# VHH binders against q9uj72: the designs that were tried, part 30

Target 1, 324 residues: q9uj72
Amino acid sequence: MFCGDYVQGTIFPAPNFNPIMDAQMLGGALQGFDCDKDMLINILTQRCNAQRMMIAEAYQSMYGRDLIGDMREQLSDHFKDVMAGLMYPPPLYDAHELWHAMKGVGTDENCLIEILASRTNGEIFQMREAYCLQYSNNLQEDIYSETSGHFRDTLMNLVQGTREEGYTDPAMAAQDAMVLWEACQQKTGEHKTMLQMILCNKSYQQLRLVFQEFQNISGQDMVDAINECYDGYFQELLVAIVLCVRDKPAYFAYRLYSAIHDFGFHNKTVIRILIARSEIDLLTIRKRYKERYGKSLFHDIRNFASGHYKKALLAICAGDAEDY
Short names: E, the ipSAE of ESMFold2; O, the ipSAE of OpenDDE; V2, 0.75 times the mean of E and O plus 0.25 times the DockQ between their complexes.

## First folded at step 14 (VHH; framework vhh_8dlx_2)

Design r5 (at its last look DockQ between E and O 0.73; V2 from the best seeds 0.00; counts 0 for: framework grips, grease 25.6 > 24.2)
Fold by OpenDDE, look of step 14:
Structure r5 (fold): chain B 324 residues (1-324), chain A 122 residues (1-122)
Amino acid sequence: as target 1 above (324 residues)
Amino acid sequence: EVQLVESGGGVVQPGRSLRLSCAASGFTFSSYAMHWVRQAPGKGLEWIGRIYHSGKTFYNPSLKSLVTISRDDSTNTLYLQMNSLRAEDTAIYYCARGMKYFWDRSEYFDVWGKGTLVTVSS
C-alpha cells in the first residue's frame, strides 16, 4: 500500500546562486595543469540541474569552451562519468545511458529495464526526443533492433509512453487480475502478450488494484508469481514494472543494493541511479534502502568506493550526521 | 570569534603592483582552503583564486597571469599579489574561508572579511 510518503531528492537549488562565479571557479579547476576535483564536486553536486545548465552557459560565454567537453578531457574513469553525467538534462542523460547500453557488441538489458520500467510518460517522451536529437536515431528502432522476443515487445510497449493515467475501475481490476492469473497458469506466447499489455498500459493506480485482486484470487504475490512462471530478461522486466508500481523508491533501493553487494559495485548502475534520482526521490530511496537492508546507502557507498569518485557519490547521496 | 581582516588596499597607479594581506583569527587557519574574491563598482562578485591548505593554488583563468595567492600558516595570513594593475582592477577585495565539508549546500564560503578597497587610477 502506497503510504503517500512525500518523495524528496537530495539535490536542491542552491540559494544565492551565482552562475558566473561558479563558472569562474570551474574554469580555474579545469584550465590549469592540475584539476581541482574537489572544486568540481563542491559546486556541481550542490547545484540543481537547471543551475548547472546556467553554469555551463556562463562557462561557454566566458571562455568560449564547452564545460562538459573540458571535463571529459581533463577527467578520467568513473569520476568523469559522474561529473559529466551531472551536466546532462535528465532526458538527455536517459538518452545517453540508453545509447551506450545498446552501442557496440551486446546490450545492457538491465539498463534498458531500469530506465524504461521506471520513467513516466512525460519522461519517456522527452528522452525519445533527446535521443533523436543527440544521436540522429530513433530510440524505438534501436531498441527493436537490439532486443528480441517478449522482452522486446514489452520494452517497445513501455517506450511508447502511453500508459493510462487518472482513473481506477475495481471491476476491470478484477478482470485483469484473472487474465494475469491465467497467464501465469498457461504461460503461452499469447498469455505473455496479454500479461505485458496489462502491466505496460494500465495506470499505476489501476495496477495496484489489479495486484491486490491477483493476490485475492491466487493467494500469491504478483512478483512471486512472475518469478515462478517466467525467466530471463522478460521476467526481470516484469518484476521491475511491478516494483515500480508498488514503490518506485523501493525499486531503486533494491537496484542500488544489488549493484553494490551482488555485482561487486556495479559503477554504471550506481552512478546512473544517483544522478537520475538526485532531484526526484533519492532521499526517499535512501530511506527505503536503510529500512530494508539495515545500513544506509551512504555507508555502503563510503565503504565500497574510493577517491574523488567516492566523494562525488557521497555528495550526491548526501546523508544525515548519523550516516557518516 | 572567527574573523578575517584584509589590509593593503589603497590608491595605486596603473602598471604598479600591490600585495594584499588577510589576517585570520579564531580558527585553525592551516586546516582551511582560502579564497580571494573581488567586487568592482556596479559589478557582481568575481572569484580570483583558491589556495589549499597544502599550498596548491587555482586561479580564475581571466586573472591567472596577473595574480598570485600564497599563505603563511605560521602567522595565519593569506596574501594576494597583484601585478600590472589596470583601471578595471579597481574593486573591493575580500578574503574568504572555504567550506570544510562538501555537504554544506548553502554558501560558497562560510566566513568573509570586510574587504579592502583597491583603486587603480592615474
Scores: ipSAE 0.880, ipTM 0.961, lowest interface PAE 0.4, mean pLDDT 93
Fold by ESMFold2, look of step 14:
Structure r5 (fold): chain B 324 residues (1-324), chain A 122 residues (1-122)
Amino acid sequence: as target 1 above (324 residues)
Amino acid sequence: EVQLVESGGGVVQPGRSLRLSCAASGFTFSSYAMHWVRQAPGKGLEWIGRIYHSGKTFYNPSLKSLVTISRDDSTNTLYLQMNSLRAEDTAIYYCARGMKYFWDRSEYFDVWGKGTLVTVSS
């Protein structure tokens, strides 16, 4: 009888959309002596991604110039990252973030976890295509070469984009829960493989039943059990999968809170989540953030970010300290 | 009542200069960004430029060498100076008031003048 929670973003198609006038005003902001950073924010954060693509086309047609290129020339630091990021089609933005997470010395495992644990089958297929077209490389091959162990095996399962979709099976949920319980007790390589196969391949609906049965037989929450049983990035990835299955907006709220408060303000993570979720569930993420942490996401961004960078993040967040 | 009234339009020969005025009333003119917009016959609206309360200006790149926007807050008047006029500058010229509050950016302008016609012909 319970109506489910609907998710909502913070950025919607603008109702009085005029891409030609937008392009003219952006031209004024970018091509003169001064840069009007406030106008960039006021236009680009108030259009959906599809509309931003039309603005870029109008700008090119009118001035013979690349809007993203002009922004990169005039802007710097994190503000540039926000404004440029808004101009990426969503699959290409995911591909861009994964490429930079793996390119160069070291790997940003938290970026890999955050994207691959949270995306749907369709989103994964689209990001693989964008990755190949943009970077002339295979996403799966790059993940394989840049990661190792059970962490790699789990990411490789997720990036296939083949999670089951269908009706639940309560009897199988009890069996799967027993397998997860045994995996936490034995901790062998075989058990790690069984555990990640269940978490990566079963539908979200089935996994919610599995997690309930796990708590019934073990007396433990699934996340707490994983934290006790495993460590490292494998453990972090398994937890991310569980949290995304339970309440994906709450997972992102947790990631934002951690990015803002743990060891300083982690700009890359905040930017990535706000842009990637802005048209999907960022409003719902804001609600979960306030519910869990007592302060609004808007308030925390205002306190830890500065300048036009702050204004852009707050415009994407689309609320004030009193909550939306 | 908030009003914007343009004046200074008319017929002018190519190569000449013309200054348009926009008289503002019914609001605190010095607190707003102000814009000029034009519409040539059979064409869509073309943004010319804006001037902030600080006096800082921004122009459509295709027009920046030909126009200057200024304001006189003591007389609540917005100006558009146009130089080296060409036949393609024939249009109805509007002044417009920019939105005051950042958080409600559903529109570019909330008040428009009635427009003044400029015809550039030889």
Scores: ipSAE 0.615, ipTM 0.881, lowest interface PAE 1.7, mean pLDDT 90
ESMFold2 (binder alone), look of step 14: mean pLDDT 85; pTM 0.855

Design r6 (at its last look DockQ between E and O 0.77; V2 from the best seeds 0.00; counts 0 for: SAP .732 > .668)
Fold by OpenDDE, look of step 14:
Structure r6 (fold): chain B 324 residues (1-324), chain A 122 residues (1-122)
Amino acid sequence: as target 1 above (324 residues)
Amino acid sequence: EVQLVESGGGVVQPGRSLRLSCAASGFTFSSYAMHWVRQAPGKGLEWIGNIYHSGRTFYNPSLKSLVTISRDDSTNTLYLQMNSLRAEDTAIYYCARGMKYFWDRSQYFDVWGKGTLVTVSS
């Protein structure tokens, strides 16, 4: 149950901010035979996204060049991905990640799950607009074409951004819990539809009640029940939704841990989460990470990443003496 | 006490060259990146360039052709060589110490000199 903890990010607006001077320093860092990667890290990881946008504008004004473009040209590999990623407004970054997840042969279903299961209605709306503006395609249409089955249906539901907000109804929660229980018992296509409709459309507050009632009726945890009854990406998506409803920072902590330890340090996932959550709840994610796994996120990043890439991730993650 | 002291400023004619110095004391100079910053009358701060402990230098693209930064770690001195000075180069010139660690979020420059005035006038 959500204990009312304050969620906090790791990146904050820098005091005494000077976008012109920052742009000058970045210009110096990017212009020449050798790139000053340390300067890039020291500036961009210590500015909030709004400030970074101001820097980019100043850069464009002074030099007639696009900062992101110059970074993409001068930087390489995962370090490029981190630095360039930091320069996107949050909706554009999400759109960017989703587009790349669906581009080419195959689909990164895990990326779709992570983003669409965790974003608010407002974030989803902005993301859809950003996607259309940037790529001249409809996000919903692309998701529809790249996925299938109940997995597709659930994603299509989530991407509508029409989840209920602001009310609780205990009686309705009990009814919904019964529907979920029945769905787990029968496992028909119709039941899967009802299940995903409840999970995608009810408010977080209401779903918390539903999950409690589900446990009361079935004697089983909602996640355990889903794991037992369903499989594939549909299962993973349902679990992601439930985990986000329970504790979104904890969900991201789980995703990070899995990315680092189970998938040989899945760079795209680590980068995406750190950047996307750096101004929202990354500090809370760190707390959940340490609480659950006994080691700090900082520690694991430090041990499994290398070079300026590592430095950049650590700068975003931040940490204190306890994390070393 | 940590201190930076600029010197070498003054009045110069256009087209002339000038070399500024910054004397550092109270810290291990050789371990820090050092910067030059200037402020023209009525304008904001302008970054000129920096030099790392390795000797690597980076410059504001707008000023690169006109300036050279160097350091002498044996004397704890930072230098700024300026060539072909123009009226628009009139400013107070500051040396500043760069932060050592990226996780220090308080400020980018943690130590400043008092500055030296350079006036370019015919």
Scores: ipSAE 0.880, ipTM 0.963, lowest interface PAE 0.4, mean pLDDT 93
Fold by ESMFold2, look of step 14:
Structure r6 (fold): chain B 324 residues (1-324), chain A 122 residues (1-122)
Amino acid sequence: as target 1 above (324 residues)
Amino acid sequence: EVQLVESGGGVVQPGRSLRLSCAASGFTFSSYAMHWVRQAPGKGLEWIGNIYHSGRTFYNPSLKSLVTISRDDSTNTLYLQMNSLRAEDTAIYYCARGMKYFWDRSQYFDVWGKGTLVTVSS
C-alpha cells in the first residue's frame, strides 16, 4: 500500500474472555446503593462490542435485569452517555445518533454530515435497517422531512448507500473534474446537482483521480474551491465528503480537534466519534491528530474533561507511552 | 518481586465462619484496589468482591450476605471474612490485584495469588 500503514482501532476482542465473571463484577458495581464507576470503565472499555453483548446477555440470565437499564439508573450526564453508547451494536448506535439529531425542535446537521459522509455502503445499509427496526420509521423519509435544498439532495444520495465500488476510469476522471470546475464557475442549481452526484456516486478510488485532475486544470485544491464557491451546510457536507475520500482518519481528527477547541468542548461529538471509531480506525485517527495538531488526542481529552467521564474517554482513546 | 500469598484455608464445618488473609509484598499496597475470586472444583472462576484504597467495597450480588472484605494498609494485608459456610463454598480462594491504570488494554487483574483451599464438610 502507498503509505504502508493500515487503519486500526483501539479496542480489540479481549483474550480469555469470561462473560459470566464480567457480569458478576458489573452486578457488584450496579446493584448496591453505591456505584463502582471504575469497574464499569475497566470492563466495558476493555471488551469489544460483540463481547459487551455477551456480557449483557449473561447479566440478564443471572439477575433477570437489564444491564443498560441498571446503568442508566445509576449514572448521569456525559458519563452515562459514554457507558450506554458502548452497549449499542454499531448500526444501532448510528441509527440512534441520527434519530436524536432529527427528533424534536431543530436538526443537528453536523451529526448528519459526520455520519452520512463517512460511512460505507454496507454501514449505511445496516444503519437503515437498524433505524427501521428500532424507531419504526424510514431513515430516508426522515432526512427528507428534516432537511431542504441541495443539502437534502446530497444527504439523500449518500443515504441510498449505492456509491460505485472498485471502478476507475482515468479518462472519465478528467471529464468529471471539468464538470466540477464548471460547477464552481456557474453555481446554478443544475451544476450543484451534477457536483454532488459526482462526489456521492463515484468510488473513492475514482474521486482521488478526479481531485488530482481538478488540481491540474484549476490550480486549486478541491476543498479550497468548494469553500470559495459555496456556503452553509451544503458546503460543509461537500467538504466532509472530499476529506473522507482523501483521508478519513484525518477527517475525524479534524472533527475531534474542532469539537474539543472550537466554542467549548462539544461532548456529544467527542463521545460519538470515540465510540463509533474505537474498533475501526481510532488508533489511526490518534496518529493523524498528533501529526496535524502537535499534541496527542489523549493529552487534549485529559486537559478538557474531568472525573469518570474523562477516565472513560481516555480508556477508549488509549495513548502512547509518553501520554502516561 | 510482586507477590500475593493467601492463607487461612482448611477444612471447616458447615455453618461456621472463616477468615482468609492475603499478604502483599513488592508494591505499594495502599495504591491498588484488591479483589477476591474463587473456583469450586470443576467450575469456572467466580468473582467475590473488591475493596478500594478508600475502603469502599463491592460484592457479587449472590454472595454479599455471606462475605466481608477488608484491608489493613499498615500491614499490607487483604482479608476475606466468610460466614455461615456451606458445602458449595468449597473452593480455591484467590486474591488478585486490580489494575492501577484503567487505560492499559491487557486486563484488570495483573497479579494473582496462588490460592488457598477451603473445604466445607462435616
Scores: ipSAE 0.611, ipTM 0.881, lowest interface PAE 1.7, mean pLDDT 90
ESMFold2 (binder alone), look of step 14: mean pLDDT 84; pTM 0.846

## First folded at step 16 (VHH; framework vhh_8dlx_2)

Design v1 (at its last look DockQ between E and O 0.79; V2 from the best seeds 0.00; counts 0 for: pae E 2.8 > 2)
Fold by ESMFold2, look of step 16:
Structure v1 (fold): chain B 324 residues (1-324), chain A 122 residues (1-122)
Amino acid sequence: as target 1 above (324 residues)
Amino acid sequence: EVQLVESGGGVVQPGRSLRLSCAASGFTFSSYAMHWVRQAPGKGLEWIGNIYHSGRTFYNPSLKSLVTISRDDSTNTLYLQMNSLRAEDTAIYYCARGMKYFRDRSDYFDVWGKGTLVTVSS
């Protein structure tokens, strides 16, 4: 269900791939009087990211133009964000989303939480490199300057990308669970530090043992305990970490449901998750979504989005047979 | 049976114009996007352009000034007008019916004509 479950995306390499013809058809779609938005969708959502990079290269070679730039010139609003987002290599897309979450006045803390709580050590390493190369800034320094308190400290721990891997120790799991229980009882700055160090640094398999021991000694579920003990973005980040350890596709299903139904349709969150998870586990996310919420993700997107934007999101989601 | 039949090919002098026709049968022609594609000797397929049921057209930027695609839904006929022909326009020209949905398939076209040869030679 967690470590043993097979996960799957919705976008995979297209067979009989012809980047030259793809580039020619995209050129027609973008360089005429009108923009052929349906052609953009039909090609770009049906190629994996590696194939999209080859299309962009072919487009540049044939026409001397930047495909992403041409799309930004002719497209607008959320449809532009989807089409442009599909063209980013995954580490650069994470870096791009984090940059815009922190740029200017205000910070999109939920974007920071969603990316940093869910990414593996390798993904974090690659996104830090992409961030530095693309923006000439250090990701860790930007997080430090844009956030504060225990929320900052937890994000700074996650962004190091140094979570322990592989080993479990049942005796240490019992001790770790006792530390978490004491942290919920005492709530001092030192206890908050110990709590986030355990959640950020122990391996997923160790944390699952810890959460089981926590239930044994406290009689409470770990998420419920965090919700009762803490508040604000620190609490939200701790919950995100626990949920990702337990069932990462279910965490993203929860995030999508909230983005669609809570406080209105949050376009940036829906776009980010669909693109970032499209080649990793979006099919599994769809399954968790329907299991938990009773309606398919496809159904909810269809009801709340419109136009070519909706068509693009549904093409990435790849449909649910029950919603034809 | 769904069928596309091209006509109008042949030998033509450089600088001249030529109009190709594609007769469609066995399906609701007015409901589909239609395409022209060509293949020069020893080369890969080159997309020329398309026309949607609405009449909107899109062209390969390399060919846009040289070609015009039109359709007559009353006669189920697709046309390709080519102007100022050059030796490099020598190719087999195909009409093709556009796939309505590109879901998990990479194919652009589900029906092809047999092609008509255009030779541009003095």
Scores: ipSAE 0.466, ipTM 0.834, lowest interface PAE 2.9, mean pLDDT 89
Fold by OpenDDE, look of step 16:
Structure v1 (fold): chain B 324 residues (1-324), chain A 122 residues (1-122)
Amino acid sequence: as target 1 above (324 residues)
Amino acid sequence: EVQLVESGGGVVQPGRSLRLSCAASGFTFSSYAMHWVRQAPGKGLEWIGNIYHSGRTFYNPSLKSLVTISRDDSTNTLYLQMNSLRAEDTAIYYCARGMKYFRDRSDYFDVWGKGTLVTVSS
């Protein structure tokens, strides 16, 4: 049930990297009446984020212009989002996505769930700092103001970035499993609080034991139990936490599949996941995707996206015709 | 054999114009994007610009006003027109064949010429 295989991304540092040359080519690509979108794709999807930062610096030094700014000015639609997104450091990209998820009319709760349920303590700390620096607001305060109920409480717990790490305790796991079982039976506000506290604060290793004990006690899978007992975004967030604990790549595979097939290709979700996971575990996500759904992520992107936008996504995905 | 051969280099006075040529052989020239790159003494490589099979051109913004790239597919020849040459334009000029995708070899170009020296001096 738990996969312990090595996780791998799809984007790696280029071996013959020349930031000046890249910046010159990008400068050429972005100047003039017609943008060389192929050049943008060929360079930016074949450089790691650290290298892309060096390109941006070189670009600024040579031309006195901001590369992201020029991209936003010269590019349009989802292609712009992909190219610009690639230029953010990971914490700043997360902060960017969260900011846009909460600003304006309504809140993109699914974005909040996806990011906050899946990020490590270190990542959460970094994105909080980036969020404050970029937008002069406190991420916790914004989350609090944009959400409500037990959903808010759970997000607020996750955004603290204080999940336990380290040792496992089987005896404690059994006790926590009983608490979770009782929470599913009684479903009071107090029980919801206890349930989210366990899921948000216990280590992944400990939670795996808890889930096993829960199965032993209840005869039911933790996700199934949550689906049966709870609803709304609170339920979705709880499920996301459990799925990330079990297999984070599998969770993202699920999110991508749902974005592509259930929501008519939800571009923001697809872009966000591909960019955020490209250097972490996107190859593993691809494997989980194909294993679970029978078709490759590459295949589905190819079929549902178009133009240079499609080309950019496929380049990040790093699949080929053999993956079909 | 795939080959690129630059020509037209030499010593020129400041303010003059110069046209370089690159003769391609051993491959379907018309199917490839072609690039000009130069290297000044003691400096790194500098991308000048490129031209696609469609005739579309892109230039280094720092050099755009001084250079024009063109191609003649009937003779398999790439050209670089340079105007108002300066001392800082002294370099070895290379033509290079562009790769379809950088992913193929994690490099910009797959074929290089040997280069032609341009010296701008009074």
Scores: ipSAE 0.883, ipTM 0.964, lowest interface PAE 0.4, mean pLDDT 93
ESMFold2 (binder alone), look of step 16: mean pLDDT 84; pTM 0.851

Design v2 (at its last look DockQ between E and O 0.01; V2 from the best seeds 0.00; counts 0 for: pae E 23.0 > 2, placed apart)
Fold by ESMFold2, look of step 16:
Structure v2 (fold): chain B 324 residues (1-324), chain A 122 residues (1-122)
Amino acid sequence: as target 1 above (324 residues)
Amino acid sequence: EVQLVESGGGVVQPGRSLRLSCAASGFTFSSYAMHWVRQAPGKGLEWIGNIYHSGRTFYNPSLKSLVTISRDDSTNTLYLQMNSLRAEDTAIYYCARGMRYFHDRSDYFDVWGKGTLVTVSS
């Protein structure tokens, strides 16, 4: 039995919203002698993304200037990344994060995994369109050139955005589970291809049946079996797919915990998840985080981040002082 | 606020069975993996086994035929059934709350009970 039927974010549309007044206050904060960073936080983290787009339009109309550009000029470091990131429409934010994961030296494979393993068909379609418009490049071509092997093949399947929906077939679930079990036993290139095709293309509902049948056949949990059988980014991607199918908020809680507690507090990952999930399931992610790890997400951010950067992250997280 | 309290320990004869309980409070018990660990006199900690929130169990291979772990989420209680007890099973038995329910990480225990003593003697 799965308990993830309803999810909640932490950021909602503000009542009594006035985009002209908000734009004026941001203009004062950014174009005065001293940038008022607290004003930026108090406005932008207290509006939903749709409202932020209206503020950006009002700002452009009023001042003839690009709000994102002005913030990037006045702000620095991770605080800049949070505040600028809040101003992206969701498909463009995903496209932006994927572009920067692949642009330049090396590839940020964990960013590719996190976005492509977790997004719905509709979200993938919209991010591909945003990527093409913004960067004049094909997302699939860029993934192909920056990745290799079965990791590439799996990402290429996910980025199609064509996962099956709706109807399930319990008899086929047993057959699919046998294919997965054989793939863990033999590990040929063809078996790896069949395994990732099942994980990428079957509906979430069907995959939950498949995972139950896999446990029946093998006596092993699916994640444990993947970890035993495979390695590298292919293994990490397969695990991410399974975790997202089972409990997507718990997957993001796991990713946040890892990002916070690995050496160097991985700022890009924390920022990306908080922004991308703030209106979708970040409240549910907070609940999973505390349930799994004992301390609240709010507590861990407070302990590891500092300055206005910390204030912005905590405002998006929206925990209270009594949260531990 | 998070608390684990073991009970059911005591003196038992070799060859008998014993059921230990662990009462949990202050957290959503049904969402956590729970573990049993023991420490014999003069020895280090020995992992007995666990039970995931899903009800799936794993055991120390050396103990797998002797123990059964179960949970009752309606009463927030973890159980350890021990059969065919031997003198070497004399130990303090602890329940512990697990971190990272997924096997892809090392076991990590953030909350421990106070322990209950089991003495197996003639």
Scores: ipSAE 0.000, ipTM 0.096, lowest interface PAE 23.0, mean pLDDT 85
Fold by OpenDDE, look of step 16:
Structure v2 (fold): chain B 324 residues (1-324), chain A 122 residues (1-122)
Amino acid sequence: as target 1 above (324 residues)
Amino acid sequence: EVQLVESGGGVVQPGRSLRLSCAASGFTFSSYAMHWVRQAPGKGLEWIGNIYHSGRTFYNPSLKSLVTISRDDSTNTLYLQMNSLRAEDTAIYYCARGMRYFHDRSDYFDVWGKGTLVTVSS
């Protein structure tokens, strides 16, 4: 069920913003004998991405140095990942995460699922462009080469960024629901193709109707049906799509909870979600997290992370241990 | 009342050294990071550097070789030592108290002095 709540982030444009002053302070923090990590946190987590870009420009202009480069040189481990991550424009950050997910030995399929199932057509277009510009490779080609089977086909469908937008058709929704029901019953390759085509191409509004009709026809929840009928990363991807259609903030709350509790605090996932969603719906994600799991995201981050890394995450998360 | 009062400014010749002082009152000075900021005529604010309660110092890379910040917690005094002054160093110099938590206000400082004028002229 879609909650029509207004979505809100945790990071906003700072009032009285001075990019020169910020750059000077960051210069002092990074170019001295010691690194002032607290200064980095206090500035970068309290500026929106556009402002951070202006800081980087000022930094380059004043010192002839790249801010991200200096941070990568002076910082280490997950703290570096957080601070550097904050300095990417959103499309480039997505591209960065996808590149690293497919780079080297193995593939981080969960990263691919999370990003491609949750991004809008516009975001997908922009990250494809950013990916090509930054790495001189085609994102679709890399996805194709790094994945296989129906999982690959579904990702390839999503990465096209051509999901329908606009009107709803209840009659068509009923028909699509029947197709999904049949797909769950027969589970052939052809049925899997039909199923992923519907889930990847229909508008969110239309899919909400489809899911309702599916419930009416089958007496079963769409996610439960997928879990029963399919397995592997294909199943995970389908579930992610359905969850994003229902409530995208709730999906990210689920991903964060799983990252923290099921995977011993999967740092890459936590960092990626907090940064990517900080200006979009992270406050709403916090609310969903607390509503679903009884503890605040802030609380769990505080308990499982440490050092300046923890401080940085908590600053992005914002709020208090008693807050959402 | 929380207060910062700068002193030591004046007219100096190029190449000379100058030491500015900032007297703090009305709060636990030893618990706060302190900053020096200046503003030249017709220009924006320029961050000079800061010193934490631990004694750790950080400086604007553009000014690092020419300035030293220190503090005396027993007298609640912040210092700025400037060497080899140039005409470009002409400015009003401010001491400022660093905010303990930036999360609330997105400001750098919560308390400012009135400033002291330094004029470097032959």
Scores: ipSAE 0.871, ipTM 0.961, lowest interface PAE 0.4, mean pLDDT 93
ESMFold2 (binder alone), look of step 16: mean pLDDT 83; pTM 0.849

